# VHH binders against UDP-N-acetylenolpyruvoylglucosamine reductase (murB), part 8

Target 1, 297 residues: UDP-N-acetylenolpyruvoylglucosamine reductase (murB), of Aquifex aeolicus (o66805)
Amino acid sequence: MLFLKNVPLQNLTTIKIGGRVSFYAEPSDLKEISLCIDFSKSRDIPLFVLGNGSNTIFGDVRGLVVNLKNLKGFKVKEIKGKFFVEAFSGTPLKDLIRFSVKENVKSFYKLLGFPASVGGAVSMNAGAFGVEISDFLKEVYFVDWEGKLQKAKRDELNFSYRKSPFPKLGIVFKVVFEFERSKENILPKYEKIRRIRKEKQPINLPTSGSTFKNPEGNFAGKLLEKAGLKGFRLKNVGFSEKHANFLVNYGGGTFSEVVDLINIAKERVYENFGIVLEEEVKLIESSGSDGWKVLGA

## First folded at step 20 (VHH)

Design j3 (from z2 with S50Y)
Fold by ESMFold2, look of step 21:
Structure j3 (fold): chain B 297 residues (1-297), chain A 121 residues (1-121)
Amino acid sequence: as target 1 above (297 residues)
Amino acid sequence: EVQLVESGGGVVQPGGSLRLSCAASGFTFSKYGMSWVRQAPGKGPEWVSYISGSGGKTEYADSVKGRFTISRDNSKNTLYLQMNSLRPEDTALYYCARDDSRGYVYGPDYSSQGTLVTVSS
């Protein structure tokens, strides 16, 4: 495994906005994950776990980005009409969705359209159309912050709307899901949801998905639209014309512009409705020295 | 300023061979371990091979072990990668990187272009 220095992050995210990170690594096994943890501890720098970069917007970062892409693949075992799916953290969620549709699995297809890895989906408790990924979770294998492999069953883990005990407990390594085959043909419902999500997503514009969590009893997108922010543009970033809760990059957008836009939205929604919006997207930045452009000696 | 200049890339057929070179300047070459790194279009960097400053220790990624050989000539400040039995999946931009004293490496050199290796029929 290689620790790369001064790595640009913009092309490692779906929104295509990002500065440079001090260090970057792509571990392939448990030992290499432990080395990443030791590296972070020895340098007293934060460690950020990255999957598909579908929920993260980076500025310049003094730290270690750990990309789990090399931890891919899943296995399926069918026992007494149930599927047990063991998936590595870096596995694209879409691969499991494809499996679930093929095998007529109940409910899981409702999570289609998340451009996330399995580990990323678990770490945000990804949810749509009345289901959350934690509803299908049997157990999680993770590497704790002391570098040791741990296992936790679903009932030992506290998930809630867009909240997960990861990465607080450690780096998700492998996940076991339990699926049931549906009595009804799910394909018509799957196709309906697929069309709905395709219609709602910005076409030809990079995004990180939903910008804000839905507040209790309301929808962030509705609040933003009522506050006049649907299609609102600040320089090279803005809220989508198609769905106000999608922050988009028109080309050349910066982290600073994203922060400014988010703050405008929070202020306007609070002024109009008395509601404090909370980000769903992860905004990651640390101020660095001038050494970001000049590394080594 | 540290400079690393890669050369020797090209188009080869599967099963073919190429030898890459990396000319180093701006630092005491023999003091540092060196690595080869490759990056396919649209993908993240993949470490390929490492050689210690003296040349006494080498390591290889599993994907290239037995097919690639890293070497160095400290009198010429030059790093080499002999690539044999090339496969289409070896297609990438290859660049060399200096490891720091604790096994860390420099990121992309701002002046470096790397050397493109294309393996196709």
Scores: ipSAE 0.000, ipTM 0.225, lowest interface PAE 15.2, mean pLDDT 83
Fold by OpenDDE, look of step 21:
Structure j3 (fold): chain B 297 residues (1-297), chain A 121 residues (1-121)
Amino acid sequence: as target 1 above (297 residues)
Amino acid sequence: EVQLVESGGGVVQPGGSLRLSCAASGFTFSKYGMSWVRQAPGKGPEWVSYISGSGGKTEYADSVKGRFTISRDNSKNTLYLQMNSLRPEDTALYYCARDDSRGYVYGPDYSSQGTLVTVSS
């Protein structure tokens, strides 16, 4: 494993926006993950775990970005009519979705369309259509910040709406899902959801998914639309014409533009409705001696 | 400020030779191990060769053993890579990297342009 220097991050995010990071690594095993942790500690720089970059937008970052894309693959065991799927954190979620559809698994198909890795999805507790990825978790293996592999059961971990105990606890290494077969054919439902996403979301454009969380009792997209932000563009970035809660990079977008748009949106929605929008996407930039800052956190 | 400037790249036919240079400044050159790393188009970066600060220890990737020779002139603050028997698969941007002597292997510094080596018939 090599530690790359001054790596541009734009191509490592789904929105294709990003500055440069001081150091970058792609560990392939537990030993190399530990090495990354040691590297970060020895230099007193922050460590960012990157999945598929579907929920993170970077400015310039002083730190170490660890991409887990080399930790990929999953194994399936069937026990007493249940599927136990062990998947590495870097595994594309879509691979598990395909499996779940093929095996007529209940409900997991609802997570289709997330361009996230398994680890990324778990870290953000990805959810849609009434389900969250944590609903399917049995166990999580993670490397703690001491570099030790840990294991936790789902019931030992606190998940909530778009929140997980990661990366606070450490780096997700692999997870075990528990799946059940549906009594009915899920394919029609899967196709329906696929259609809905295609119709309602800008799936073919560079985005980071939902920009804001849904406030209680509301939809962020609807609030943004009512506030006149649907299709609102600032230079090379704008809120989608298809879905107001999606930021789109129309080419050459910058982190600054994203931040500005998010601030505009928060202000307008507050002014119009008295609702404080909270970011779902992670905005990460360097912050003084601390190395990095998550905006909106 | 640490600066590393690569040079010597070019177009060469298979079986040909090139000699790369890396001019170092901003640090005591002889105190640091140095490495060559490369990145081929569409591929990830790979480590090529290492030489200790004194030049007493050298290491090579299996892919270049017997063909490439790393050396350094500490009086000139310059790192070298003699590349013989070049192959098309050696086509890449070549970068010089300083070892921080902390047990880590450094890849390319993308703030640098590197030097392009193209092996083509």
Scores: ipSAE 0.525, ipTM 0.803, lowest interface PAE 0.7, mean pLDDT 93

Design j4 (from z1 with A61E)
Fold by ESMFold2, last read:
Structure j4 (fold): chain B 297 residues (1-297), chain A 120 residues (1-120)
Amino acid sequence: as target 1 above (297 residues)
Amino acid sequence: EVQLVESGGGVVQPGGSLRLSCAASGFTFSKYGMSWVRQAPGKGPEWVSSISGSGGKTEYEDSVKGRFTISRDNSKNTLYLQMNSLRPEDTALYYCARDDRGYVYGPDYSSQGTLVTVSS
């Protein structure tokens, strides 16, 4: 495994915005993951764990980005009417959705449309239409920050709305899901949700998905729209005309433009409604001056 | 502070030769092993060759053994790669890298590298 230097980050994210990172690595196994942790600690530099980059917007990072893309694939075992799906962290979530629809698995199809890796989805507790990925989780294999392989069962892990114990506990290596076949054909419900998401998605523009978490009892997209921010553009970035909570890159967008736009949105929503929006996207940059730490934890 | 500048690339016919250079500054050159790595268009980077700080030990990727020779001149802070019997599959951007105790560096993308094109 090579440690690449001064790597542009923009093409490693779905929003296509990013500065450069000092060091970058793509581990393929447990030993290489441990080597990445050792590398960052021995140099006293921060570390960021990257999946598909579907929830991250980068500035410049004086540290190490660890991309889990080489940890791909999943295996399926059917036992006593249940599916147990063992998936590596870098596996695209859509591959598991495709499997679940093919096998008429109940409920999991509701997570369609997340452009995340399995590990990324678990690390943000991705959720939609009344389900969260943690609802299907049996156990997680992860490498802790001492470089050791750990296994945690679902009941030992605390998830909540858009909150996960990862990457705080370590780097997700592999996840085991438990699925059940539906007694009813899920295809009509799947198609309905697919149509709904297709109608709300930005047209051919890079994005990191939902910008803000939904406040309790409200929806961030509705608040942004009522504040006049649906379709609002600041230079090369803006909020989508199709869904106000989707920050999009019109081409050539920068990290500073994203930060400015987010601050405008927070200030206007607070001024109009007294509500403090919290980011769902991860805004990641570091001078490296604070030593070793896990960015975005 | 650490600076590595590659040069010597060009267009050459199969079977031809090129000598790449890497000018180093900002560190005590003789105390570090050095490597050449390359990246073909659209592919990931790969290691080519390494040399110890003294120049006493060298290693080569299997496909370049017998054709490429890594060397260094510690008095000039310069690393070299003599490439003979070049093949089309050697076409790539070539980068030099300083080795670092137990870690193998790949390309430094702040550097332009030096392009070697092997074609008719």
Scores: ipSAE 0.586, ipTM 0.829, lowest interface PAE 1.1, mean pLDDT 92
Fold by OpenDDE, look of step 20:
Structure j4 (fold): chain B 297 residues (1-297), chain A 120 residues (1-120)
Amino acid sequence: as target 1 above (297 residues)
Amino acid sequence: EVQLVESGGGVVQPGGSLRLSCAASGFTFSKYGMSWVRQAPGKGPEWVSSISGSGGKTEYEDSVKGRFTISRDNSKNTLYLQMNSLRPEDTALYYCARDDRGYVYGPDYSSQGTLVTVSS
């Protein structure tokens, strides 16, 4: 495995925005993951795990970005009408969605709109239409920060709204899902959701999905819209005309523009409604001696 | 500051030869193993060859064994890659990298590398 230097990150994110990272690696197995961990420790630099880059926007960052795209694939066991699916963390979530639809699996199809990897989705506890990916999780295999493979059951892990114990516990290596077949044909429901997302969300522009979490008892998109931010543009970035909670790149967008736009949004929503919006997307830059900084945290 | 500057690339016909050079500065050259890596258009970077600090040990990717020779002149702080019997599949940007603490580095995208084009 090679450790690449000064890698541009813009093409590694779905929003196509990013600075450069000091080091970059693409491990293909457990040994190489451990090597990455050792690498970061030996150099006293932070390590960031990158899935499909669907929920992260980078500035210039000092550290190691570890892309798990080479850890992909899943296997299925059917036992007594239940599917047990073991999937590597780098597996595109869409692959599992396709499987779930094909096998008429209950509810999992609702996660269609996340262009994330399995590991990424688990790490962010991706959710939509009343379900979260952790609802389907049976167990997680992860590499701890000592470089050892660990296993935890779902009930031993704390998940909440858009929050998981990762990467605090370590790097997700593979997961086991438990699926149940639906008594009803899920295809019509799947198609309905697909249509809704197509109609209401930008699909043709680079984006990182939902910019903000939904405040309790409210919707970020609605608040943003009411604050006049739907379609609001700042230089090369803006909030989508289709959905106010989707920040989009119109081409040539920069990290600084994104940060500025997000701050404008937070300020306006607070001024209008007294609500503090919290970012769902991860804004990452160097924090000097403290390693990586997630803005808004 | 560690600096590595690659040179010697060019356009050659299949079966031709090139000699790449890497000028190193900013560190004690002889204390570090060095590597050549390359990145073909549309592909990821791959390791090509390595040489120990003293030059006593060399390693090669299977596809270049018998054709490429890595060497170094520690008195000149220079790494070399003699490339013989070049093939179209050898077309790539070639980078030199300093090995450190058991890790092998890939391309440094802050540098331009040196372009090798093998075509009829």
Scores: ipSAE 0.664, ipTM 0.868, lowest interface PAE 0.6, mean pLDDT 93
Fold by ESMFold2, last read:
Structure j4 (fold): chain B 297 residues (1-297), chain A 120 residues (1-120)
Amino acid sequence: as target 1 above (297 residues)
Amino acid sequence: EVQLVESGGGVVQPGGSLRLSCAASGFTFSKYGMSWVRQAPGKGPEWVSSISGSGGKTEYEDSVKGRFTISRDNSKNTLYLQMNSLRPEDTALYYCARDDRGYVYGPDYSSQGTLVTVSS
C-alpha cells in the first residue's frame, strides 16, 4: 500500500468540490488499515475516512485521507427464512439494494438512491421513507483508534436520526445485516419510490445529498423554500430547483462558496422562522476539521 | 523542503530502452531508501522498484524484474531507473519517492513526474 502526497480530493467526492490533502491511502485489509492508523499517530496528524464521498465536501486538509474503496463485496447466508448479509465497508449500498429487491426483502429497498458505500451509510445512519439503515443492523466489525479489530452488536450501539457512533469508535470494516423476505411483492412499492426520488433529486448535477438535517417537527427543504432559497445560486454553487435541501455544483464551485451559501441559508431560516439549521453534510478543512474522523456516505 | 525532480522520459518503440533520473534535494539523500512508482493513464499508482540508502538492497515488482534496474549515485543525490525491453504496458507517468521507515510513499501530486510512452 502506498501513501500518496498532496492528493486533489475534488474527483473523490460526488459534489466534485475539494482541495488537496497532505496524505492519502487506499487500504485493502485489516493490516493496512492498522498501518494507516499508525501513520496518522506517528506524524500527529488527523485521519479522515472516505467512502464514496457522497456526504463530504473538502477544502484543503492537513492529514491522512483513508479511502475504503478496496474493501468491497458481500456474502449471504439464509437461515430459517432470514438473510444474514455480511458486507465490507466499501461495498456500494446499491449492490445490497439490488440483492434485497431480487429476494423480495421487506423495507430495505426504501434506502434506494443513496450513492453511498455501506460503511458511509452506517456512519451517517442513512434513512428515508420511514426506515434507517440501523434498523437492519445486526453487528459491526470495526478497527478502533488503537488499530485493533472490534465487534459490536446492534444493541451496544447508539444510532439516532442522522447520528452514528462511527467513525468515533473506529473505522467500519465489515457490517452484518439481518433481512426478512416480505410476504407481499415489494416491486410496485420499490418502483414508486424510485420514481419519486428521480423527480425530486438533482441526480444530473454534482451534490453531497441533503445539506441540512430536518429540524424537529419540520423539513429543511420546506424551510429553505419558504425562505426563497429553492434554486438560489451563489456563483458556481446553489440549492437545487428540484429540492431546496440539495446543494449542487454548477461547475467550478469552491469550498468557500459552499460555506458562504450555507451561512446565507442558516441566517435566512433563523430570521424567518427562529430555527437553527444543522448541517447533514460534512465540511472538512484544516482549521475547522482538525482531529475529525469522517466516513463519506 | 524535500524536492524530487524526475526526468528522462520520452517516446520509444517496444523493445527500446530509457534511463530515468530523479534529482533529490532538501534532505540527506544517503539516509533514505528510494522508490520508483508509476501511474498508467486511467489507472491508480503502482510501486515499481525500491533501493536502500546504501544501494546494497533492491526490490522489483514482478512484471519489471529482469528488464528494469534501479540504482543511485549518493555523491550526485540522484536516483536512476534503467528500463530495458520496454512494452506498451510500461506506458505511464513515472515518479520517484523517498521511503520512510516502513511506509512506502506513492506519487507527490505537486510533482510533474516524467512521462514514458511506449508505442509503435
Scores: ipSAE 0.524, ipTM 0.813, lowest interface PAE 1.2, mean pLDDT 89
Fold by OpenDDE, fold request of step 22:
Structure j4 (fold): chain B 297 residues (1-297), chain A 120 residues (1-120)
Amino acid sequence: as target 1 above (297 residues)
Amino acid sequence: EVQLVESGGGVVQPGGSLRLSCAASGFTFSKYGMSWVRQAPGKGPEWVSSISGSGGKTEYEDSVKGRFTISRDNSKNTLYLQMNSLRPEDTALYYCARDDRGYVYGPDYSSQGTLVTVSS
């Protein structure tokens, strides 16, 4: 495994925005993950695990970005009418979605809107239409920050709205999902959601998913819209005309533009509604010895 | 500041030869192992060759064994890669990298590298 230097991150995010990172690696197995951890520790630099980059935007960062895209694939066991799916963290979530649809699995198809990896989705506890990915988890295998493989059952892990115990506990290596077949054909529901997404979300544009979390009792998108931010653009980045909670890179967008837009949005929503929006998107920058900074966290 | 500057790339026909150079500065050259890495268009970077600080040990990727020779002149702070019997698949941007603490580095994208094009 090579440690790449000064890697531009823009192509590694779905919004196509990103600065440069000091070091970059793509481990293919547990040993290499451990090597990455050692690398980070030995240099006293932070380590960031990157999935598909679907909900992360980078500035210039000092540290090691670890991309787990090479850890991909899943296997299925059917036991007593249930599917147990073991999937590596780098597996595209869409692959499991396809499987779930094919096998008429209950509810999992609702996560089709996340262009994330399995590990990424788990780490953010991705959710939509009343389900969260953690609802389907049975077990999580993760590499702790000592470089050791650990296993935890779902019941031993604390998930909440858009929160997981990762990366605090370590790096998600693989997970086991438990799926149940639906008693009814899920295809119509799947297609409905697909249609809704197509209609309501800028799915064909470079985006970073939902920008803000939904405040309690509200929808961030609606608040943003009411605040006049739908379609609001700052230079090369703007809130989508389709959905106000989606940032779109219209070409050449920068991290600073994103930050500015987010701040504008937060301010306007607060001024109008007294609600403090919280970022769902991860804005990552580093400040010297302070390591990684997640803005808004 | 550590600086590595690659040179010597060019266009050659299959079977041709090139000699790449890497001028190093900003560190004690002889204390570090050095490597050549390359990245072909549309592909990920790959390790090509390494040489110990003293030059006593060399390693090569299988695909370049017998064709490429890594060397160094510590008096000149220069790393070399003699490439013989070049093949189209050798077409890539070539980068030199300083090894550090047992880790092998890929390309430094702050550098332009040196382009080797093998084409008829």
Scores: ipSAE 0.734, ipTM 0.898, lowest interface PAE 0.6, mean pLDDT 94

